# VH-VL binders against Uncharacterized protein C28H8.2: the designs that were tried, part 11

Target 1, 141 residues: Uncharacterized protein C28H8.2, of Caenorhabditis elegans (q09243)
Amino acid sequence: ANFISDPRSMFPKMVRTKNAFHFLQYFMGTFRRMFRNKTEMIEHFNYYDDQVKGTDCHIQEELDFARFKSYFDRYTRTHYNPEIRIIFAIMTKDSSHMTVEFHVTSQSWFGFEDHFHMIIRAVNDENVGWGVRYLSMAFNC

## First folded at step 18 (VH-VL)

Design z1 (from y1 with light chain K58N H98Q)
Fold by OpenDDE, look of step 22:
Structure z1 (fold): chain C 141 residues (1-141), chain A 119 residues (1-119), chain B 112 residues (1-112)
Amino acid sequence: as target 1 above (141 residues)
Amino acid sequence: EVQLQESGPGLVKPSETLSLTCTVSGFTFTGYYIAWIRQPPGKGLEWMGIISHSGSTNYNTAVQSRVTISVDTSKNQFSLKLSSVTAADTAVYYCARSPWYDILTFDYWGQGTMVTVSS
Amino acid sequence: DIVMTQTPLSLSVTPGQPASISCRSSQSLLDSDGNTWLYWYLQKPGQSPQLLIYEVSNRFSGVPDRFSGSGSGTDFTLKISRVEAEDVGVYYCMQGIQLPLTFGQGTKLEIK
């Protein structure tokens, strides 16, 4: 995996870890921070795989990270009080890959309750640790 | 292809209830909101209300007492009912979609349907 | 309700020349989180409205870069650097900071 750093995301910096548990905690915390502080995703995902792709269950085409980020940033600006749960986390025997599904419930500023499932595939790079390789999202599905 | 299509009677008598249907296709509505927006002839736009996938609604206070927006998930249809209509309710009525990530972004609109209130 | 006021209500522009439309809100469109909820829509003749700009200055997908939005607080501007024939229509600003959503009166852009 080839991770790159966005120079716009200088602080706070994501701590690279080879510990899957710490990675998951940080990842969940990223959501909470985004919703709370209304900060952009890039401020929390300082390092990402330049091959990160994403899908949305309501958008047929595959999204690159930049586009997905844009959508999620806009989402967090209009939603509050997220509840984040891990539905499952599966790791390969060699701890090189992990698939995690999150369920997130939030409220829009219009008072609507929304939820989505997000599945990530993470790769544990030998040198830099865990990073997201792929994202998929199912909003109110 | 994303499509929204308004349908209903083009003529309604005063004091009656205007009833329109918005049929959507080409997307799953659970990831979107649907708004109703009307435009009197030669006039601007008036937002009437919005509905979520769960049927939660918010209405323009100007029409709140008379308007009902609902969803039929089995038919992929959204409905607008406006009671006690008057000539002031003569307008082109649009339904519009907004994505989950921006409720205010009406990215796809129906062609609109003209409704005339007349005796 | 928030009142949106556009000026001018009508504008005639020679092709290739710039155009500028002003939108003023009766109260600030800036929320406590620093976001400003101002949108621009274009309704071309015989068509439905279409989104141009979201949150003051962000071009919607497919919108040419000759369109730009700016402003803050209660004063906003939509600019077209070089007006083309396809830009003819009625432009609306819309506020989304509170319900009900409200639109400006519209600005009709015509070609000379």
Scores: ipSAE 0.685, ipTM 0.876, lowest interface PAE 0.7, mean pLDDT 89
Fold by ESMFold2, look of step 22:
Structure z1 (fold): chain C 141 residues (1-141), chain A 119 residues (1-119), chain B 112 residues (1-112)
Amino acid sequence: as target 1 above (141 residues)
Amino acid sequence: EVQLQESGPGLVKPSETLSLTCTVSGFTFTGYYIAWIRQPPGKGLEWMGIISHSGSTNYNTAVQSRVTISVDTSKNQFSLKLSSVTAADTAVYYCARSPWYDILTFDYWGQGTMVTVSS
Amino acid sequence: DIVMTQTPLSLSVTPGQPASISCRSSQSLLDSDGNTWLYWYLQKPGQSPQLLIYEVSNRFSGVPDRFSGSGSGTDFTLKISRVEAEDVGVYYCMQGIQLPLTFGQGTKLEIK
């Protein structure tokens, strides 16, 4: 019943989908699972374009794929029990772009509750499917 | 531009309460934790505790009965109070921050403030 | 509490020569997820501590590549491949696997 047991998530392949609902389902599912181990992080980042760019209000410079992966790698090792939900999702009428806001909560190793918002802009490539092109993080700011 | 600045009295009498303030600037501190760490003269470092922007705290059990760490978000200030001080509490007191993506890494420290407990 | 023991407590090194500092923890710093929570700090004379190495072997931003960390379980080492005058100070290891966070007693590095 839960997303973790979904047969589609059992395969090692990081297949992108052209279906918006399935993309969001897989994005959130792999996001939660990357807190459990490193191999799950590879699955999650398969949905990010290599050219992904973004921001965080606590980090002055523009972030790229390598920086996002590095920060999430460190974050997930000191945080536990993640929850992620959609706040809103907006898609262009031609179904080529979407903007989604997520709310994320977790527990830090010090026993504190942390939460933040993520806003993604994703593009539905005709050959590959949905991929994250831009990510904005608002960690308590 | 990131700055942490400790302030407080240089001298405190035994049995009184030591009060220190850490004023932060040059960063949006709502995504950071602030730790207090002290260093007795000629000795090593002792972690005293840590606080989130929202005021949640975790203390070293060795000082937990005497220590209170708090935050005043309107002033960008964190405070340390240590009650019933003795000469053993004589130390340089530092505040340090840890970023949201790696909370066990203290990446910026204040300059430290010396507190002497003496009659 | 986890006790962190450093050896040697003092080290005098000729400029350009290597240095090695050991840190031993009273309990394993390896968690059930395979992460090892050991950190190194340097406190230069008259300064506050600065982070050198996080999680055993990762150099913090701006730390020269002559610094390297290694080790596992309870035994860890910080190496400086070629000591420079600016490396003088007290080196501390810290464990982050268990509260309270604890530091070693320090290793003072001097130039001879």
Scores: ipSAE 0.603, ipTM 0.821, lowest interface PAE 1.6, mean pLDDT 87

Design z2 (from z1 with light chain L30E)
Fold by ESMFold2, look of step 18:
Structure z2 (fold): chain C 141 residues (1-141), chain A 119 residues (1-119), chain B 112 residues (1-112)
Amino acid sequence: as target 1 above (141 residues)
Amino acid sequence: EVQLQESGPGLVKPSETLSLTCTVSGFTFTGYYIAWIRQPPGKGLEWMGIISHSGSTNYNTAVQSRVTISVDTSKNQFSLKLSSVTAADTAVYYCARSPWYDILTFDYWGQGTMVTVSS
Amino acid sequence: DIVMTQTPLSLSVTPGQPASISCRSSQSLEDSDGNTWLYWYLQKPGQSPQLLIYEVSNRFSGVPDRFSGSGSGTDFTLKISRVEAEDVGVYYCMQGIQLPLTFGQGTKLEIK
């Protein structure tokens, strides 16, 4: 089964941190943990805005929250031993927007090492804190 | 449009090496694995092996001593070589892709190429 | 290797009637997290295989809702609630829990 939230939701699901460092630690930590325990998938997506949009260079259509969650759910069931590192992080002077590039590695069920880059744009909402608004994934493209 | 196209000789002599290519277009292959699957006439499907976009391979143990799968990234081509062929290797050979997000689903297949092993 | 056994090997169905195809594995296809790695493919006459069902019961994109998959452990079923002429071909189950990936021997569906 797939445990996705209602894709029509326009509201944040939970109150979030307003601290940029804590947000990045949470994002990376939950990213790693969803590979170990599939019930932790919800925890990782707690900081994705329901209206999140993005791209993957192998998929022509714009991606939304439901599709990202579905793809990561399927990916993490066949991949293991993730590593995620920040390549760069840039924040606006007013600390309202952040762009972060990550490098991700994992090992697939076939025994292959997979690599990709992931770029997020996060927005620090005055009322609820940091949330991922845009996500771009690049598997060697 | 996503396309995979197998090509190679239709006839191979016993004990020789069968060599096939799979040319891909309409997608960037770096987000996919490519599997080779064969189907002897009137019989079912046999998974032969799979290759990552970086060239790592995993082979069916039944054929691993004879099979080599490779990629040429400059040509968008994947290759299958099967050595020491016998009549039992007569089959339609398919290449198929699986996406990064679900590596166990073969969502697009080539049209297949028939290879006959005979003297 | 995991052996996948399909029954029946062939069947003839009057259009509009249901069809049921069984697939049995030589060992459980359920992993320690409770996921079950069973897939169904259809090969229409003169065509390459196409994915119908992934992970027991999930229809692949564009697959009509008259197709449904079910089962657990070692016993799985593909059902077609109302067979249409375009459903003719050979149906294969595949397991994805253990290498090498293996397919059933196929079930040929014909229109009577």
Scores: ipSAE 0.698, ipTM 0.869, lowest interface PAE 1.1, mean pLDDT 88
Fold by OpenDDE, look of step 20:
Structure z2 (fold): chain C 141 residues (1-141), chain A 119 residues (1-119), chain B 112 residues (1-112)
Amino acid sequence: as target 1 above (141 residues)
Amino acid sequence: EVQLQESGPGLVKPSETLSLTCTVSGFTFTGYYIAWIRQPPGKGLEWMGIISHSGSTNYNTAVQSRVTISVDTSKNQFSLKLSSVTAADTAVYYCARSPWYDILTFDYWGQGTMVTVSS
Amino acid sequence: DIVMTQTPLSLSVTPGQPASISCRSSQSLEDSDGNTWLYWYLQKPGQSPQLLIYEVSNRFSGVPDRFSGSGSGTDFTLKISRVEAEDVGVYYCMQGIQLPLTFGQGTKLEIK
């Protein structure tokens, strides 16, 4: 069923936690919840103390989290058998920034295999905690 | 600017093969699906089929035996071939895109190209 | 195939007055997850179809709020609260619950 959700609550830009791990869990929880019981989440957590450049694969930048939430809601309604992989997570030494890359594979209801990469860059605000500053995705590349 | 443009011969003889091309620009085709939809003069819309970036297709069973949809990634072009045409295949042919997040939503359409089947 | 039946097939409306178009499907357009796959398109004279509504009631970007969609199961309605001259054209409903995708016959809206 179609439901109206507030992206600020379901997929907020900022999460009031200073723990990077909890933020990541929250973010993954959002994806898991959006795919509901259809999701097989395989987490490969590779931590690197380095900065990884984003993929050059036709990246669509999205800074409107409401729009992103809308897209992803629609995607989850039209796709099946999703497999979500955390490819890597990189955090700065001072724990001020974190970059995470996801890979999602699924089947559209037409039977087409689709996949996309998603990169999020989060910032640790001293007062608020971790929040997504940047989000990008590359579909079928 | 998102653009889809159909092209091909406007006249095809009966029993021959109708060939059309849809040229897309202004977006990355890997993030979209392309459907072919036709409209006979003064009539409604008929969904013919859809293709993914990888070339996977689904066709309307009504034309499945005669239709082939393909993609040329190097040219950003999608093709429609309809064999053994008859007068019933006279129509305006549209290509339309649907986004990766909603394969059922045709958010942008070409202007359409008229194809007349006549001897 | 799922048959989509629109009523009326034509209507003439005075500008500023409301309009209502019905679309009925031969079977339910709701899937097992509770999603309903009904779409509305408008084809203005001499133009290609354009998306109005997706999934029963969601207005596509740029579509005025005077357009609204509603319904469930097999019975759906497109409403225009105040018809304007730019609303002239043929309206189509489309189902996406199963292949092949099918459209209604179209409803021609004219201005009196």
Scores: ipSAE 0.720, ipTM 0.896, lowest interface PAE 0.6, mean pLDDT 87

## First folded at step 21 (VH-VL; from y1 with heavy chain F27Y)

Design j1
Fold by ESMFold2, look of step 21:
Structure j1 (fold): chain C 141 residues (1-141), chain A 119 residues (1-119), chain B 112 residues (1-112)
Amino acid sequence: as target 1 above (141 residues)
Amino acid sequence: EVQLQESGPGLVKPSETLSLTCTVSGYTFTGYYIAWIRQPPGKGLEWMGIISHSGSTNYNTAVQSRVTISVDTSKNQFSLKLSSVTAADTAVYYCARSPWYDILTFDYWGQGTMVTVSS
Amino acid sequence: DIVMTQTPLSLSVTPGQPASISCRSSQSLLDSDGNTWLYWYLQKPGQSPQLLIYEVSKRFSGVPDRFSGSGSGTDFTLKISRVEAEDVGVYYCMQGIHLPLTFGQGTKLEIK
């Protein structure tokens, strides 16, 4: 039978890493570069599990992969000069889970400076490597 | 439910300052910009300016010498002041919000408040 | 300032029939990244404007799929595939590529 494909399945999965430092390096790198073009956006989202869930304090409903992708696609079209830095990163004793908080700044198209915090929870899959399982965003909240 | 409500005097005398407030509720204030847009009777829409939750502003150059937009975060209120008004400033005044993820889409508008500039 | 010109300024449509509204900008709305900054709003009688279409062709949440947008560069079209009584009002296009943000003069849609 011909199935209607999930929009997320139209993008090829990139090879992930099992190294925590390399994961964070690549996650932040692709995050910055997705403000430059759509191809970089695709690469950034390959570090997210298809089942990723999360929240934003300004949005009442739970967010999924498609919703995060849609919001970041629109956000990056009207914001420039991103800066992203780690506030903290902690890992479980068995090195299977990581929680990382980032601080993000950017300049909006209207010339305003916007800041927000982003917390990810990532899981190190034994077959694939690190992927984002949960994302919480806090735009000035 | 998201609500925006404009309030202020319905009549302002020529050469005086028009002063309006937009009270917002039903959403977390800090994730949105607020624009002021006006519509003269029987005519189209004119964007006057926009303000961030932190008070940064960008104004339409056509009115920038006369307009001031401000925010009071403790009251969830945005204000518009337009100085030296004339009959040409008679209009319905709207506030409208745009979300952090798409700042050029005005997704909720107030019901508007009519201001008449007349002697 | 970018001038947005709408045609026609008014039209009457038999219920159930299609309608088409054109918007032309004085400059291209296509940016160097390939994004096009054209939006459509509807103002129903006695109401505030409401967003219908963003980025030329993307329907805002809750907008019926009988509304569709198309176009590129300086020429854009809003289509209603099957006009209903609730579609009566004034339609505005808006550009978002350069400040100040500017709207077209409006197209009044009525049922005949």
Scores: ipSAE 0.586, ipTM 0.821, lowest interface PAE 1.7, mean pLDDT 87
Fold by OpenDDE, look of step 22:
Structure j1 (fold): chain C 141 residues (1-141), chain A 119 residues (1-119), chain B 112 residues (1-112)
Amino acid sequence: as target 1 above (141 residues)
Amino acid sequence: EVQLQESGPGLVKPSETLSLTCTVSGYTFTGYYIAWIRQPPGKGLEWMGIISHSGSTNYNTAVQSRVTISVDTSKNQFSLKLSSVTAADTAVYYCARSPWYDILTFDYWGQGTMVTVSS
Amino acid sequence: DIVMTQTPLSLSVTPGQPASISCRSSQSLLDSDGNTWLYWYLQKPGQSPQLLIYEVSKRFSGVPDRFSGSGSGTDFTLKISRVEAEDVGVYYCMQGIHLPLTFGQGTKLEIK
């Protein structure tokens, strides 16, 4: 798979592993760290497929990664205390692809409780390991 | 196309309750917040409050005792009620949308509706 | 409440020339997470306000790159590198670190 690596990211924050379980655990941990430390997505996900796209259930258009990243980064800076649960995880027989749905509950800085479903489609690169190919957020829907 | 439209009486008597409605369309409102912001003639902007899709609110303390913001999901409408109005409440009233990912980003505004408090 | 103070309150600029608006907050807009909650809005004549800059220096979508924001703590600046006729209006800074959200008095920009 073709991937993009941000040249600004000199240190890989995401563990490169072919183990799906480790990938999920690390992904969730990284996700929590983004909320805790208010760091940008690119600081943690410096390897991603060039086909990464984002969707939002309330924004009726497909988002390219740059735009989706911008939204997500802004969200993490304005929300706190995320609770992340895996709703489902489905892997292909050859362990080359995985689809995972998360349910995330968080609090806005105004104190409002919000939640969204996040779907990722991950690809297991033969050389690099698991990486996100697709992201989708469905906020309060 | 995203649209917000304020509506209500343009004239309110002193001591009465100002009641406005913000009708939204062109998007699913559950992913957004709505704020009410007013602007007296020739003056600056005053944030009055904000409401989530679930009806949670935060108000400006300056008007908190008189303000009620609510939502009617069945009509895609948000309401502003301001009781015991005086001449100081004469202003253009705006409703503004902010997305879930940045509740301080008012990306779409209504055209505003002028409300005059006069006997 | 946090008081936002803009200077100048009015500015007349020749087209093509730069403009600079200052905004000062009565207390720091930097939170414990390192974010600074300063926003700039423009209200063109007869229109509703529109977002220009968020978090001090980030341009909102569709905002021309001739607009730039800078500053830290309590002192912030909006700059327009080359003022155009469409830039006429009233500029407002807004703080979002504490409720209630508060705006500056506004700076009216006119073309000479």
Scores: ipSAE 0.384, ipTM 0.816, lowest interface PAE 1.1, mean pLDDT 87

